# Ledger of designs, part 1: VH-VL binders against q7xyp4

All scores and structures are predictions.

Target 1, 266 residues: q7xyp4
Amino acid sequence: AAAARASSSALVALPGGRMIEVPHMTKDYRDVKVCSRQRKWEIREHMRDPIKMGLMGTKAGMTTYYDDEGIAHPVTVIALEAGNVVTQVKTKETDGYDAVQLAYKETRDRTIPWPERQHLRKHGNVKAMKHLKEFKIADVSEFTPGQQLKAEELFEVGDLVDVSGTSSGKGFQGSIRRWGMKRGPMSHGSKSHRQHGSIGCSATPSRVYKGLKMAGRMGNERKTVKKLPVMMVNDEEKYIVVRGSVPGKKGTIVELRPTKIVGKHC
Positions, changes and structure headers below are counted from each chain's first letter, unless a header gives other numbers; Kabat numbers aren't used for antibody chains.
ipSAE, averaged over its two directions, is called F for ESMFold2-Fast, E for ESMFold2 and O for OpenDDE. V2 adds 0.75 times the mean of E and O to 0.25 times the DockQ between the complexes of E and O.
[cut] marks letters that were taken out.

## First folded at step 1 (VH-VL; framework fv_tafolecimab)

Design t06
Fold by ESMFold2-Fast, scan of step 1:
Order: structure tokens, then sequence, then C-alpha cells
Structure t06 (fold): chain C 266 residues (1-266), chain A 124 residues (1-124), chain B 106 residues (1-106)
């Protein structure tokens, strides 16, 4: 174990210039158990679809954590900018599947088009946000439009998370700024007006959710890092620290999802 | 136990449509945990992913085959099917259906269970 | 399109020997790499996923390692049933397979 008097901290700049101090961590995750898929499937066979809710965040930067043996471990600081507000809740009864749509990163009204503003207003009276993402989960009963999600309620130290993102945060903004653009002719036909959020854009409205999935499948490079241990969760200072490196530059918008094949309960 | 079984004609004429069906037994195709995929292997060569389908009907195709491929699902029969149009001798291969693990929404994955494969020869 | 290069194309070994198979990607696939075993006339069988996790029912003698662009499948001590063709597959983008390594009896 690390000595109590031995302390180190690293300052990491958040988007907007705010600094986060990552203190010396005394807990060691070297012995974190990674479940085989067989073990997870055995549990799941009696409790089908244990997929839990996630959050969105912004990659703030990386630092190094040294354990009590002096081994260096990279850690990534993920900032939780203003956002993570529930907009739309879909149910099997009304929509054919369970999902929670989450809005992330407040922006000025003038930076998003009228259709996006109307969507946010209709679904929970949510402030203008740059990013909109649908999370398909097993149980949506505890979520309500307008609800603020808190990281400490969804994650705890020792949980494993998958972090998904892109190499460029400007890619998401570019898609949003081209929102409402008329296109034709298109091979994908009937839904062209619904896909003005663009394939590959996380701010796509819930009704064009399939466009985001298609973009992920058609992409040249996958930017998901799986099974990263959660080292710190801090709702007051608005950040999460995970053990490992996340691809992409500082400022990349990321999705944090609980790992499907391993967790604290394995 | 889970089983996947390919079925369809073993001989297809050039320029016609190759049509295959995969029957899933011992498990439900209506599962959010899995996509259902087609993979082929020309004689003496390696494996090529053709495409995948989710039980909702969402499809994802290999870009090189996209213009010729249609995959469909019939959840009531626990089956999914492949149609490959305008076939040529280059489409002669063993065709496998497989289960693709769904990990993250909209991401590609690996194949954990495979059918036995069915040889389709394109010849006049 | 991400291209996977497997080497060697053929590996001639005797039972009891260690086999080391390489798979190299044309660009980073993180740990999104799987290994399959295929015997003549049979479907491929999943051995390893996420670069290093053994699939259900796969003997402990099979192990995978690597990340980014360089991956290895190791069979610590070959059994007679292990003589087969092995394929790697990436899922960092649309799935592609390597050309295969044939492990044959010497």
Amino acid sequence: as target 1 above (266 residues)
Amino acid sequence: QLQLQESGPGLVKPSETLSLTCTVSGGSISSSDYYWSWIRQPPGKGLEWIGSIYYSGSTYYNPSLKSRVTISVDTSKNQFSLKLSSVTAADTAVYYCAREVEYDSGTYEYFDYWGQGTLVTVSS
Amino acid sequence: EIVLTQSPATLSLSPGERATLSCRASQSVSDYLAWYQQKPGQAPRLLIYDASNRATGIPARFSGSGSGTDFTLTISSLEPEDFAVYYCQQYGSSPTFGGGTKVEIK
C-alpha cells in the first residue's frame, strides 16, 4: 500500500480553463477481477439485459499514478461539463425499446438550430446543449425528462467502464452547425429530413438514433476503450478519473458506459 | 444448446440472386445482446464479413458488398436471411451464419457461435 | 479498410511444442481483436476475444496478447487436435480477417 504521508497531486486543465487537482490515490486496482464472458452470461441468463445507464463527459487530460511498488499507471481525467440532463425516456410499451436520451454540454441558443431547440424544450424543458445521445438500458423506470444525472449515483470507485469517443471534438460541432441542411439525392431515401444531424454526430435527435449506430459501424476507426477501472468520482468538482488511456485529444466528447461483461458484482 | 443452420440452393447461375436462410434454435433471435451475421469463405481462401442484422431490422454491410447485399430478419420464425444480387464466379464460397456479440450500441464486434456453413457454387 | 497480416503463413511443429502466431494491423485496433481456429471442413471456432480473453470452453494452453497493431496467439504445448488454421479478426472498424496461419504437423 502507499504511505499515508506520501502524497502527490497532478493539475489537469478542464475545458474553459478550470483546473482539477487529482490527489494521490491510496486504493490499488491491480487486483481488479475481470469476469469471463461465460460467467457474465451465466448471471445474465436469469437476469436478461443488465445494461445500466451511462454519462457523457469531456476528456480533460492524462496524468500518471504511481502505485506502492513504483509502477507507473496512466490515468485519464474526464470532465463533466454542464449537462447530463435526461431529455427523452423511451419505453417498450410506447417506443418498442427502453432508452434514455441524454443532453450534454450547455451552449448558447444561437449555436443550435430551431428543431434542436424545440426538441430540448418539448422533452424536459432542457437548456441548449451541443450533444444528444441515446443510452439503451434495461430499466428506465427511475429516469424522468429534465432529471440531472449525477456521476456518484451511477458509478463508484472500482467499477469498470467503457469509454467511447472520437479523435476530434470539432467533428461533433461541425455536424451540429450543419444541422437542418437540405440534401439530395440520397441512397438512404425516406429519412433524409430526419438525418440532418449527420451520421457520426452524437447530437442527433432520438428519432434518428439508427443514424448514429450506422455511422459507428461504417467508421474507419473505432475509438472505444473497454474495461477501464474507475479511480475517482467527484460530482462537486465535476470529474471522473479512470485508469488507462483514452484515445483522442483533450476536448474530445466521450461516453462512459458500465462494462457489460464485468462489474463490481462479478 | 444454441444452434445455427444455413439452408438454401447450393448452385446459383451467374447474374442471379443468391438466397440463404439461417435458422436459429436453442436461443431467441429477439435478443438485444446480439447481432446476427453472414460471413463467407471462398475455396482455399480466408474469411470475409458480409453483413449483420439486429432483431429490430437494422442492417450493417461490408462496404465492398453493400450495393448487392440485403439481410432480413423474421423474428416469428427465429430466422435471418441473406440475398446477394448479380452473382459471379467470385461469389463461389462457403457461407456461414454467425452470432455477433453486441457490446456497445452501433459498434462492430466478434462472432461467438457459427453455423456449419453451406457451399454455394456460382456456375452456369 | 484495416488490413490484418498474419505470419508465418505456415508453422510446422510437433505435438508438445510451443506455437507463436502473429497478427499485425495496418492501423491501431486497440484491443478489438479476436482469434479463431478452423479445421478442414468445419466452421471457425472462437478462441480469444478482446485480444487476451479466452472464450468459453477454450483450454488454458491458448493465450492471446498484444494491443494496438501487434498481436500474438500462443499455444503453450500443442495437442494433436490443435493442428488447424488460425485467423485473427479486428472489430475496431468494419470487421476484417487476416489471411490465416496454418499450424501443421511436422
Scores: ipSAE 0.000, ipTM 0.403, lowest interface PAE 15.5, mean pLDDT 74

